# VH-VL binders against Counting factor-associated protein A (cfaA), part 36

Target 1, 212 residues: Counting factor-associated protein A (cfaA), of Dictyostelium discoideum (Social amoeba) (q54z64)
Amino acid sequence: QFISIQKYDFSGNCKNSSDSASSFEASSESAAICMQNDLLSGIVTNEGVCLIFNEVPTTFIISTKGDYIVRSIYDINDNNCQGGIIENKAIEIDECFVECADDYHGSTYLFSTETSLNYPSNTFMEISYNGECDGQWKTSFNYLQYYIVNKCNVAHEIETHTFSVGCNSTSSWVSEYAGEVCTVEPTVTTSYPIVDNCGDLDNSNFIDYCNI
Short names: E, the ipSAE of ESMFold2; O, the ipSAE of ESMFold2 at other seeds; V2, 0.75 times the mean of E and O plus 0.25 times the DockQ between their complexes.

## First folded at step 16 (VH-VL; framework fv_libivirumab)

Design Xser (from C7w with heavy chain N31S W103S, light chain R32S; at its last look DockQ between E and O 0.43; V2 from the best seeds 0.00; counts 0 for: pae O 9.8 > 2)
Fold by ESMFold2 at other seeds, look of step 16:
Structure Xser (fold): chain C 212 residues (1-212), chain A 124 residues (1-124), chain B 112 residues (1-112)
Amino acid sequence: as target 1 above (212 residues)
Amino acid sequence: QVQLVESGGGVVRPGRSLRLSCAASGFTFSSYAINWVRQAPGKGLEWVAIIWYDGSNKYYRDSVKGRFTISRDDSKNTLYLQMNSLRTEDTAVYYCAKGGYYSGSGRTYYFDYWGLGTTVTVSS
Amino acid sequence: DIVMTQSPLSLSVTPGEPASISCRSSQSLLHSNGYTYLDWYLQKPGHSPQLLIYLGSYRASGVPDRFSGSGSGTEYTLKISRVEAEDVGVYYCMQALQTPLTFGQGTKLEIK
């Protein structure tokens, strides 16, 4: 079985009541919504694979009863997840939820399980695998990350600029835009060739793939 | 407490060899890529080489390719730099630097811990 | 190779006043994952470098809030809102997007 993690445009509300002086209160009517048209990116992973999720080394395992996913969080410097688990979180399967950065910003996620490897079309993908750096990833596949091409994304920093990802059989690129939405004309576009090689800057083999 | 301690520096004539060592402690050495970074006297920082956590992939700046070899011994928590055919331009303080992980990538490293450095002087 | 260019190369600041250091890259450091691979280091006199800022704007552990990083594309800035005597040293930007990893020339910060 595989664990699928899908990231969507923020659709919830992260506001909370702070005290009686502020009179601010969060509303359950702003609960997260995971519409397929809002899908930005995702991860498909095997159980127990160590990966970086939200800046920390993490493993995901399907619960013994199969009714939730356990996220195990490791020390930020434990890149193989070989140390002790510092926290476990239970994640409901097929339930849209929000992880908040502050009162107005967050990420919307949907976790699910799959019996076969599935990922959307029209994506730029990075696949992690073990073994020789020869592009034979399906035998030793760990996880993959995908990015929906031509979708408007906000940079991870709290900034007023946006970007989109594109690719074809020979190249991938990132287009940057000045405003909070991706306009027709980017301010800069950066391109690189797609080659079926290992990345040279990580702790595992990665291969880039344009799934158009 | 993360510590990195370099050794093996010295004064040597051009064309000779030196082997630098970096002893690591306070973290799971076998889990991290480790780098060599150098700094010539009065100059800025210059990246030299990286070795992946499993030792299988090694990358070098162009000016040292074919002359320097990075390696690691995980049983001894030690990083090495074998420096052959040394040139006067290789004169520098050499640091070992531990990579950290960037959120959402796994493809690049910032250097969160540095050793104290060991000095290599190449002169006639 | 990605060329990193810092300005100014030296800076004298009165204690308590702000300081700003710029870094320009020869190409964008924004990755398709949405992160900008630009780091800042401080090397105090007689010491090894220490990490200040990673991914353009994230402060490393133990770094005071008076340090901030910003920028995107090819232009990046390190700001110190109020310079203190302990901030003396050489500041380097580095791109961590691809090998060879490359540093700017350094900016020496001194107290007037």
Scores: ipSAE 0.005, ipTM 0.578, lowest interface PAE 9.8, mean pLDDT 80
Fold by ESMFold2, look of step 16:
Structure Xser (fold): chain C 212 residues (1-212), chain A 124 residues (1-124), chain B 112 residues (1-112)
Amino acid sequence: as target 1 above (212 residues)
Amino acid sequence: QVQLVESGGGVVRPGRSLRLSCAASGFTFSSYAINWVRQAPGKGLEWVAIIWYDGSNKYYRDSVKGRFTISRDDSKNTLYLQMNSLRTEDTAVYYCAKGGYYSGSGRTYYFDYWGLGTTVTVSS
Amino acid sequence: DIVMTQSPLSLSVTPGEPASISCRSSQSLLHSNGYTYLDWYLQKPGHSPQLLIYLGSYRASGVPDRFSGSGSGTEYTLKISRVEAEDVGVYYCMQALQTPLTFGQGTKLEIK
């Protein structure tokens, strides 16, 4: 069983929030509220895998009864989640969480469980996996992160600064926009080669994949 | 609580070798990437090298590639910098800095704890 | 290599007044995950550097809220809303997006 975390664009407002700077004070709502908006990115992970979520090392596990997910947060530089848990949060499955940046801006997340590996097409993906360098990452992956290509995103830390992600067989890129939406020509586009860091049996493998 | 202690600095002639050590305590050493950062007299900070938490990847600034080797011994909670073919331009205080990044996902290289530094002087 | 350029290189500030330090990168530090990989450090006289800001705007543990980071495009700013005597030292920006990791040349902050 896999844990799926989907990040959607925000279309509501965060008025009545007392903390607009960096708070997770958003309430849980039905999944339909998340799905009013565009899917921007997501994570598919196995239980107990150490990954970076919202800039902190994190693990996710499904509760004993299967009715919620436990998010465990680690020290900011604990890159393999071995230094002890500093906080646990319970997350309702199939409920929409809204995270506010200010009165009018935020993001929404949907946490779910799935019995098979699913991920959208038209994505740039980063995959962590173990085992041999033979292209069979699906059977040995730890987690994957995907970004929907050509979707407009609001950058963290910067209001009205927007960006989109693109890729092809050799490169990925991030296009930045000065405007409030990604409908104007980008002001800068930065390209990166497709990463394939295949290691030995005991090392983590990391691969970029342009799933167009 | 977190502690990083560098040692092995000294005065050496150009072309010689020196090995720096960084003893770590107060955290799970094997969970973190560790860096060497240097500061020449009266100058700014300059990153030298990083080694991943599992020792699988090592990266160096261009000016030390082929001359310096970063390594770690997790059983001793110790980071090393083997410096060969030293040049006068390598004269600096060398800091051990705790930080890390997680390959294949969001990257973070910030250095939340630093040692006190050890001085290397390369002079003829 | 990503080149980091700081401005000003030296700054004198009256206690209680604000200060602002700029850092420019030769390319964007924005990752596809939406985070900007820029850090700020302070080196107080006679001390090792200490982390102030990571990922462009997030304060490190124990850093007072009078320190803030922001940025747009390839320009990044560290602000101190009210300078105190203990804020003297040299401030460095550093890009953490790719190796080799690179610092700006430093900004020395002094009290008038």
Scores: ipSAE 0.260, ipTM 0.692, lowest interface PAE 4.8, mean pLDDT 81
ESMFold2 (binder alone), look of step 16: mean pLDDT 91; pTM 0.943

Design Xsl (from C7w with heavy chain G99S G100L; at its last look DockQ between E and O 0.71; V2 from the best seeds 0.00; counts 0 for: pae O 2.2 > 2)
Fold by ESMFold2, look of step 16:
Structure Xsl (fold): chain C 212 residues (1-212), chain A 124 residues (1-124), chain B 112 residues (1-112)
Amino acid sequence: as target 1 above (212 residues)
Amino acid sequence: QVQLVESGGGVVRPGRSLRLSCAASGFTFSNYAINWVRQAPGKGLEWVAIIWYDGSNKYYRDSVKGRFTISRDDSKNTLYLQMNSLRTEDTAVYYCAKSLYYWGSGRTYYFDYWGLGTTVTVSS
Amino acid sequence: DIVMTQSPLSLSVTPGEPASISCRSSQSLLHRNGYTYLDWYLQKPGHSPQLLIYLGSYRASGVPDRFSGSGSGTEYTLKISRVEAEDVGVYYCMQALQTPLTFGQGTKLEIK
């Protein structure tokens, strides 16, 4: 099974949060908001893979009965998840959670498990995999991260700013907007080539993929 | 406590080689990306190179590509910079700096710990 | 390469007064993950650089709360609400979005 982590647009507030590093809080309103709001980005990962989640080294494991996910959090500087676990957090599947960074910034997530590899169309994807540099990543991938193209996101800034992601077969880009809505002309657009950073057998391979 | 100690600096003529070392302690060296940053006399900071935790991904500034080689020996907790074909513009204090790295891309988290530096002078 | 341009290159402030240092990048430092990859460092006279601010606005451990970072688009600002004698040195912005990592030219802060 794969672990699917979806990040949704959430316009609520994070007042009454004292833990600015990271926290998951469940609420009935948060669950309803996930179901009604736009999907912005997500991660599909295998169990036990060390990855950076919300800027913190993290592993995810499905419980022995398969009814929840254990998130293990490591020290910010333990980028291989080789040290002691600081905190384990049980996450119910199919329940939306709000994670607050401070009073004004938060994210809403939906965790689920899947028996097959699924990811949305109209995405820019970053994929980590092992093995041969032959483009057959689906059987050997570690994790993938995807961003829905042409969706408005709120940036982590003190001032309200928004951005959108786009891509085609040769490039990806980030368009930034000064206001709360992405419908005005972007103030800046930054383009990047599609990369194929293939490494040695004992290292992770990394590829970009525009799934349009 | 985290400690980074550079060594191997000195005075050399243009076209010669020098090897810098950075001895690390107080953290699990194999978990981190390590960087070289230099500062010419009276000038600002200039990033030189980074090597990832697994030693496979290495990146260099353009002015040193093909001349400098970054490497690490995790069994000795030591970072190296092999500097070949030295030029007078390579004259600087060289710092090693620890950073958090990102899988899959060239992004680098901030430099949380720096060494005291070692001086390289290239002159005739 | 992302070019980082600082202004002013030097400033002289009366103790207790605010200071503001600007940094401009040749392209946005906002990553598609929603974070801005800009750091601020202080190099005190005779010392190695030290981290002040990371990801545009996050204060490093042990840094006084009179230091704050902000920014939008390609313009970023370090503010010191009340300058003290220990703040003397050269301030650098650095982009951490992509290699080669690049620094601004530095801003020398002096006490009047």
Scores: ipSAE 0.481, ipTM 0.765, lowest interface PAE 2.2, mean pLDDT 82
Fold by ESMFold2 at other seeds, look of step 16:
Structure Xsl (fold): chain C 212 residues (1-212), chain A 124 residues (1-124), chain B 112 residues (1-112)
Amino acid sequence: as target 1 above (212 residues)
Amino acid sequence: QVQLVESGGGVVRPGRSLRLSCAASGFTFSNYAINWVRQAPGKGLEWVAIIWYDGSNKYYRDSVKGRFTISRDDSKNTLYLQMNSLRTEDTAVYYCAKSLYYWGSGRTYYFDYWGLGTTVTVSS
Amino acid sequence: DIVMTQSPLSLSVTPGEPASISCRSSQSLLHRNGYTYLDWYLQKPGHSPQLLIYLGSYRASGVPDRFSGSGSGTEYTLKISRVEAEDVGVYYCMQALQTPLTFGQGTKLEIK
């Protein structure tokens, strides 16, 4: 089984959250909304894979009965999740919630499990995988991160600053906007080449994929 | 207590070679990307090279690419910088610095711990 | 390569007064994950650099809350709300978005 982590348009209010920016937590002071058309980005991962989630080393596993997901948090310096778990959090499956960075910033998430690999169309994807470098990453992937193309996102630190992601077969880009919406001309657009480290890495393959 | 201790600096003539070492302690060395950063006399900081936690990726600033080689020996908790074909502009204090991230796009997080530095002087 | 430009190159500040240091990048440091890959370091006289701020606004462990970072796009600011004698040194911004990693020229802060 796979664990699907979906990030949606932020819904809620994080004022009076007590948590530090290094470890996000859900706020009970706001209503969370996870509607399909509001999806911005997501992660699909196998159980027990070490990844950086909300700026800390993290693993996710599905509970023995399949009723919830366990997030295990490791020390900030433990990039391979080998130094021991400092905290476990139970995450309700199919329950929309908010994790706050500070009083004014947060992220809205939905965690679920899937029996097959699923990800949306019109995405730019970053994929970590093992094995042969022939483009067949789906059977050997560790995790993937996807970003919906042409969706307006709020930047982490400043809600009046927004951005969108785009891509084609040779490049990806991030377009920034000064206002609270992405409806005016971008103030800056930054382009990146499509990355393929597969041919240069043994057992540490990383590939970009524009799925449009 | 995290420690990074550089050694192997000295005075050498242009065109010669020098090998810097960085001895690490107080953390699991094999879990981290490690960097070399240098500072010429009276000047600012300049990043030199990075090696990932498992040695899978190495990146260099252009001015040293082909002349310097970063490497690591995890059994000895030691980072190395082999510096060949040294030039007078390589004169600097060389710091070893620990970072967290190892993304394939070249992103890194930050340098949370720095060594004391070792001085390299290239003069004729 | 991403060029980082600091302003001013030097500051003299009366103890207890605020200070502000600007850093400009030749391209945006905002990543598509929503974070800005900009760090601040302080090098005190005769010492190695030390981390102050990461990802634009997060304080490193042990850094007083009188230090704050802000900014987005290509413009970033480090603020010290109340300068103390121990704050003397050279401040560097650094972009952590892509290799080669690059620093600003440094801003020397002195007590007036």
Scores: ipSAE 0.491, ipTM 0.770, lowest interface PAE 2.2, mean pLDDT 83
ESMFold2 (binder alone), look of step 16: mean pLDDT 90; pTM 0.934

## First folded at step 17 (VH-VL; framework fv_libivirumab)

Design Y1 (from C7w with heavy chain N57Y T108Y, light chain Y58N; at its last look DockQ between E and O 0.80; V2 from the best seeds 0.00; counts 0 for: grease 19.7 > 18.9)
Fold by ESMFold2, look of step 17:
Order: C-alpha cells, then sequence, then structure tokens
Structure Y1 (fold): chain C 212 residues (1-212), chain A 124 residues (1-124), chain B 112 residues (1-112)
C-alpha cells in the first residue's frame, strides 16, 4: 500500500479556521474542491518513510483499520524523524481539505491509498529509492515528489506571485510571473540540470526524472 | 534550553593549525545538522561548513575546502573544526549554529540557535 | 555562488518611524515547491545573530509583528513599521536555497 498526497489549486477560505496556520483538521465553514484539472503536484510514499511535507519532517502511516492516515510531525531540523514526535494528526482518506498558512493563504490536499505505484504523466519528478544506482528504483522505492509541468502555481507566503515548472531530458526549470496568473512573459526563469544523486544522503538514492 | 559553546580560538601565525570545539546541550545533538559561520572583524557573516546529523555528509565553502575539516563526536555532544594552513583572511569570530538539511534538492533551512563565538586571529 | 546584495549599508532612523532594508539575489530563491528560501537575521551590538524572518515572510518565535518580510523574484524587503530603541544592530539577509549559503553585506541600523 502506498499513500498518495495530491496538492490542488487553492479552493478554500482560511478566514474561518480555528486560528491555526498549520491545522490539518477539516473545517465545515470551508468547502474544498479537488478537481483533476486543478492538480499541481503530489507525493507518493510508503508508510513510515521520513520525508519533508510542508517544509517539516513528517511520517505517514495508514490506521490499523485502513480508514484514515496518521501524519506524525517532527522538529523542522530533525533530518531522520528520530527526535520525537511533536504532533500527530488524523487525515481522512479521499476527502478534499484545506491546510491554512494564514487567514488568506492555504493549500488544498487529497490523501488516498493505492495498491500500486501510480503517478501522472507530464511531470518533473524527484524519486527516493534504496538499492543500486541501476535505474531500477521501483523495486526499492521510498517516496517520490512530482510537479505537473506547465501548470500555473501560486507561491507560498511571499507576495502574490505565480510560477510554473518545466523540464526536458537534460534540464528542469522554474519560471516566475508577476501577478496572479501566468499570462505574461516570465520575469525570471531558473534552470537546473537533471541529476542522479546515488548514495548522497543516508545511503538513499535520489534521481530526477522528466516524465513527458 | 539549547546551548552552543565554542572554544579553542587563539592567536597563531599563518600556516599553523587550530582546532575549534562546540559543546552542545539542551537538544538531542545526534538528530541535527550543525554549521560553522564566521565573522571577520568589522565585517559581515560568512558560512563556512556544515555536517549532517549522522556525519555522512560534509560541505565547505570553497575558500576553506582542503584546509578545514568539520567533524562531530555524538558521544560528547561536540562539533569540531580542524583548521590547517591558516591564512590571515581566516581571522574571525567563529560561531557554531544549529540547523539545515539536504533533501535531494539542496535545500538548507535556517539557523535557529547560535553560540557566542570564539575568536581566531591569524597574524604574521 | 548566489550573491546577496543589501541596501542601504547604513540607516539612521528616528524612533517611531518606519525603516526598510532591501536585499537582491543574483538568481531567484523560489523553489519548485513554491517556497522562497530567504531568511533575515539581526545581530545586536555585542551579541550573536538571531533569526527574524524565514522563508521570505515568516516571523520567528518572539519577533514582534512590526517586522515583516516581502519580495519576489530576486528582490526582497525587510520592513519595520515603527522602529524602537532595541531594534539597533546589523541586519543580514541570507539565501538558504543552495550551498554555499551566502549572506548580504549587512545593514547597520542606528537611532537618530
Amino acid sequence: as target 1 above (212 residues)
Amino acid sequence: QVQLVESGGGVVRPGRSLRLSCAASGFTFSNYAINWVRQAPGKGLEWVAIIWYDGSYKYYRDSVKGRFTISRDDSKNTLYLQMNSLRTEDTAVYYCAKGGYYWGSGRYYYFDYWGLGTTVTVSS
Amino acid sequence: DIVMTQSPLSLSVTPGEPASISCRSSQSLLHRNGYTYLDWYLQKPGHSPQLLIYLGSNRASGVPDRFSGSGSGTEYTLKISRVEAEDVGVYYCMQALQTPLTFGQGTKLEIK
């Protein structure tokens, strides 16, 4: 079983939340909508893997009965999720919800479980796996993070600006735009080479992959 | 209460060596990355090196690579900086600072706790 | 290396008046995850640096709301809405996107 975390274009309202900028609890005052065309990015992970979610170290496990997911939150500098759990949160499976940063900013998520590894086409991907650096990452997969290419995203917590992600077989890039939509020429485009970082962190392998 | 206490600074001539120590307390030292940051007299801040929680990865600014070695002893909750072939440009207050991580994307976060610093003077 | 350039390098402010410090990076600090890896530190006279703002706009614990961070692309700003006597010191921006981690030159804030 894999845990799929999908991030969608923000569709909620954070003004009526319980004054918690990082709350995962669903609010009856803010109806979230997760439409396929609004998908921006996602994570696919095995249970218990230490990964970074919303810039904090996190593990996810599926409840004993399989009816919800438990997110365990660690200190933001706890590199391997061994410093003790700060907070546990229960997350409903297959229910769209909003996580608020402040009264005006948030992210829309859908958590689900899957029996096989699935990820969308037209993505730039960062993949964590164990084993040999031979391209067989699916046999020892830990987690992956994907970004839908050529989709307009709103940047977090710094003036309202938009960006998009692109890639080809040799490079990936981030293009930034002034304003609330990606309708003008980018103001800045930053490019990166596609890399394979075998054994660079805690004996885990990381690979960049342009899935187009 | 988080504490970081540097020691081992002093006055040396160019070409000589020093070893700095940073004693940590108030947190589980073995779970966190630790950095050295320096500040020349009357100048700004300059990042020097980082070591990851398990010691498996070490990163240095180019001007010290090959001369400085960062290390940690988790049984003593102590970070070290071995400084060889010292130059007058290495003269600074050296701070240890808690924070930072690498997640495939090269993302380093922020330094939430700093020591009081130890002074290294390299003069001919 | 990402070069961080601050302006002004020195600022003298009447208590109760606003202050603004600018920081420019040689490349964007926005990551594809949507976060901007720009931090601000204050070093008070005779003290170690302390974190003020992280990820562009988030105030660190205990930092008053008169401090705010903003910016986009390669330009970032720290604002103090009403300067108080305890705000004196040197302010540094730092990029946390890639190694080597780099600081701006610092901006010394003084009270008139």
Scores: ipSAE 0.630, ipTM 0.813, lowest interface PAE 1.4, mean pLDDT 83
Fold by ESMFold2 at other seeds, look of step 17:
Structure Y1 (fold): chain C 212 residues (1-212), chain A 124 residues (1-124), chain B 112 residues (1-112)
Amino acid sequence: as target 1 above (212 residues)
Amino acid sequence: QVQLVESGGGVVRPGRSLRLSCAASGFTFSNYAINWVRQAPGKGLEWVAIIWYDGSYKYYRDSVKGRFTISRDDSKNTLYLQMNSLRTEDTAVYYCAKGGYYWGSGRYYYFDYWGLGTTVTVSS
Amino acid sequence: DIVMTQSPLSLSVTPGEPASISCRSSQSLLHRNGYTYLDWYLQKPGHSPQLLIYLGSNRASGVPDRFSGSGSGTEYTLKISRVEAEDVGVYYCMQALQTPLTFGQGTKLEIK
């Protein structure tokens, strides 16, 4: 089975989140909305694969009964997730939730499990796979990260900045905007070539894919 | 606590070689990427090279590529920099710094711990 | 390579007054994951560099709240709301978006 992590447009409220010692967390109709039209990006991963989630080395494991996902958090810069677990978190499957960073900033997520590999169309994808460096990533897939093309995202900043992702067969780009919407002319657009790199990380191959 | 101690610096003439060492303690060395960063006298900081936790990936700035070799010995918790064909512009204090670079995503985390540095002087 | 340009290169500040240091990059440091890959370091006289700010605005452990980072596009700013004598040293911005990792030229902060 695969673990699917979907990130949605944040419409939550972290101001009156629980002030228990562990964290701020908000749950409300407006804060916990995970409609597919609001999908911004996501991760599909196998169990136990070391990846960076919210800038922290992380592994995900489906519970023995299959009713929740365990997120294990590792030390910063622990490239292989072998340096000891700092924290374990239980995540309810198929329940939309908000994870708050502070009173005014958070992310909206949906965690699920899947028996086959699924990912949306109209995405720019970054894929990790093992084995032969032949571009056939589906047979030895580790994880993938996808970004919905032409969708407005809010950057992780103290002031709100927005951006969108685009791609074609040869390039990907990030367009940055001043303010809360992406409809004004971008302030800057940064372009990157589509890459195919072999054996770069833990014997893993990496490939970019514009799924349009 | 985390500690990084560089050694092996000295004064050499251009074209000669030096080998720097960085002794690590206070963390599980084999789980982390380690870097070399240098600072020429009166100048700013300059990243030199990184070696991945398992030693399988090594990255160098262009000005040292082909002359410098980064390596690690996890059984001794020690990072090395073999510097061949030294030039006067390689004169600097050399720091080792703990921090990883996650290739593929185009992102990287900061250098959370630095050594005290060792001085390399290349002069005729 | 991403070129990082700092200004001013030198700054003299009266204790208790604010200070501001600018850093410009040759391309945006915003990654498609929504994070800005800009760090700030302080090198105090006679010491190794130490991390102040990571990912544009996050303070490292033990860094006082009078330090703050911000920025957008290709322009980034480190602010010190009230300068203290212990803040003397050279400040560096660094981009962490892609190899080679590159630093600004440094800004020397002195007390008047």
Scores: ipSAE 0.613, ipTM 0.801, lowest interface PAE 1.5, mean pLDDT 83
ESMFold2 (binder alone), look of step 17: mean pLDDT 91; pTM 0.944

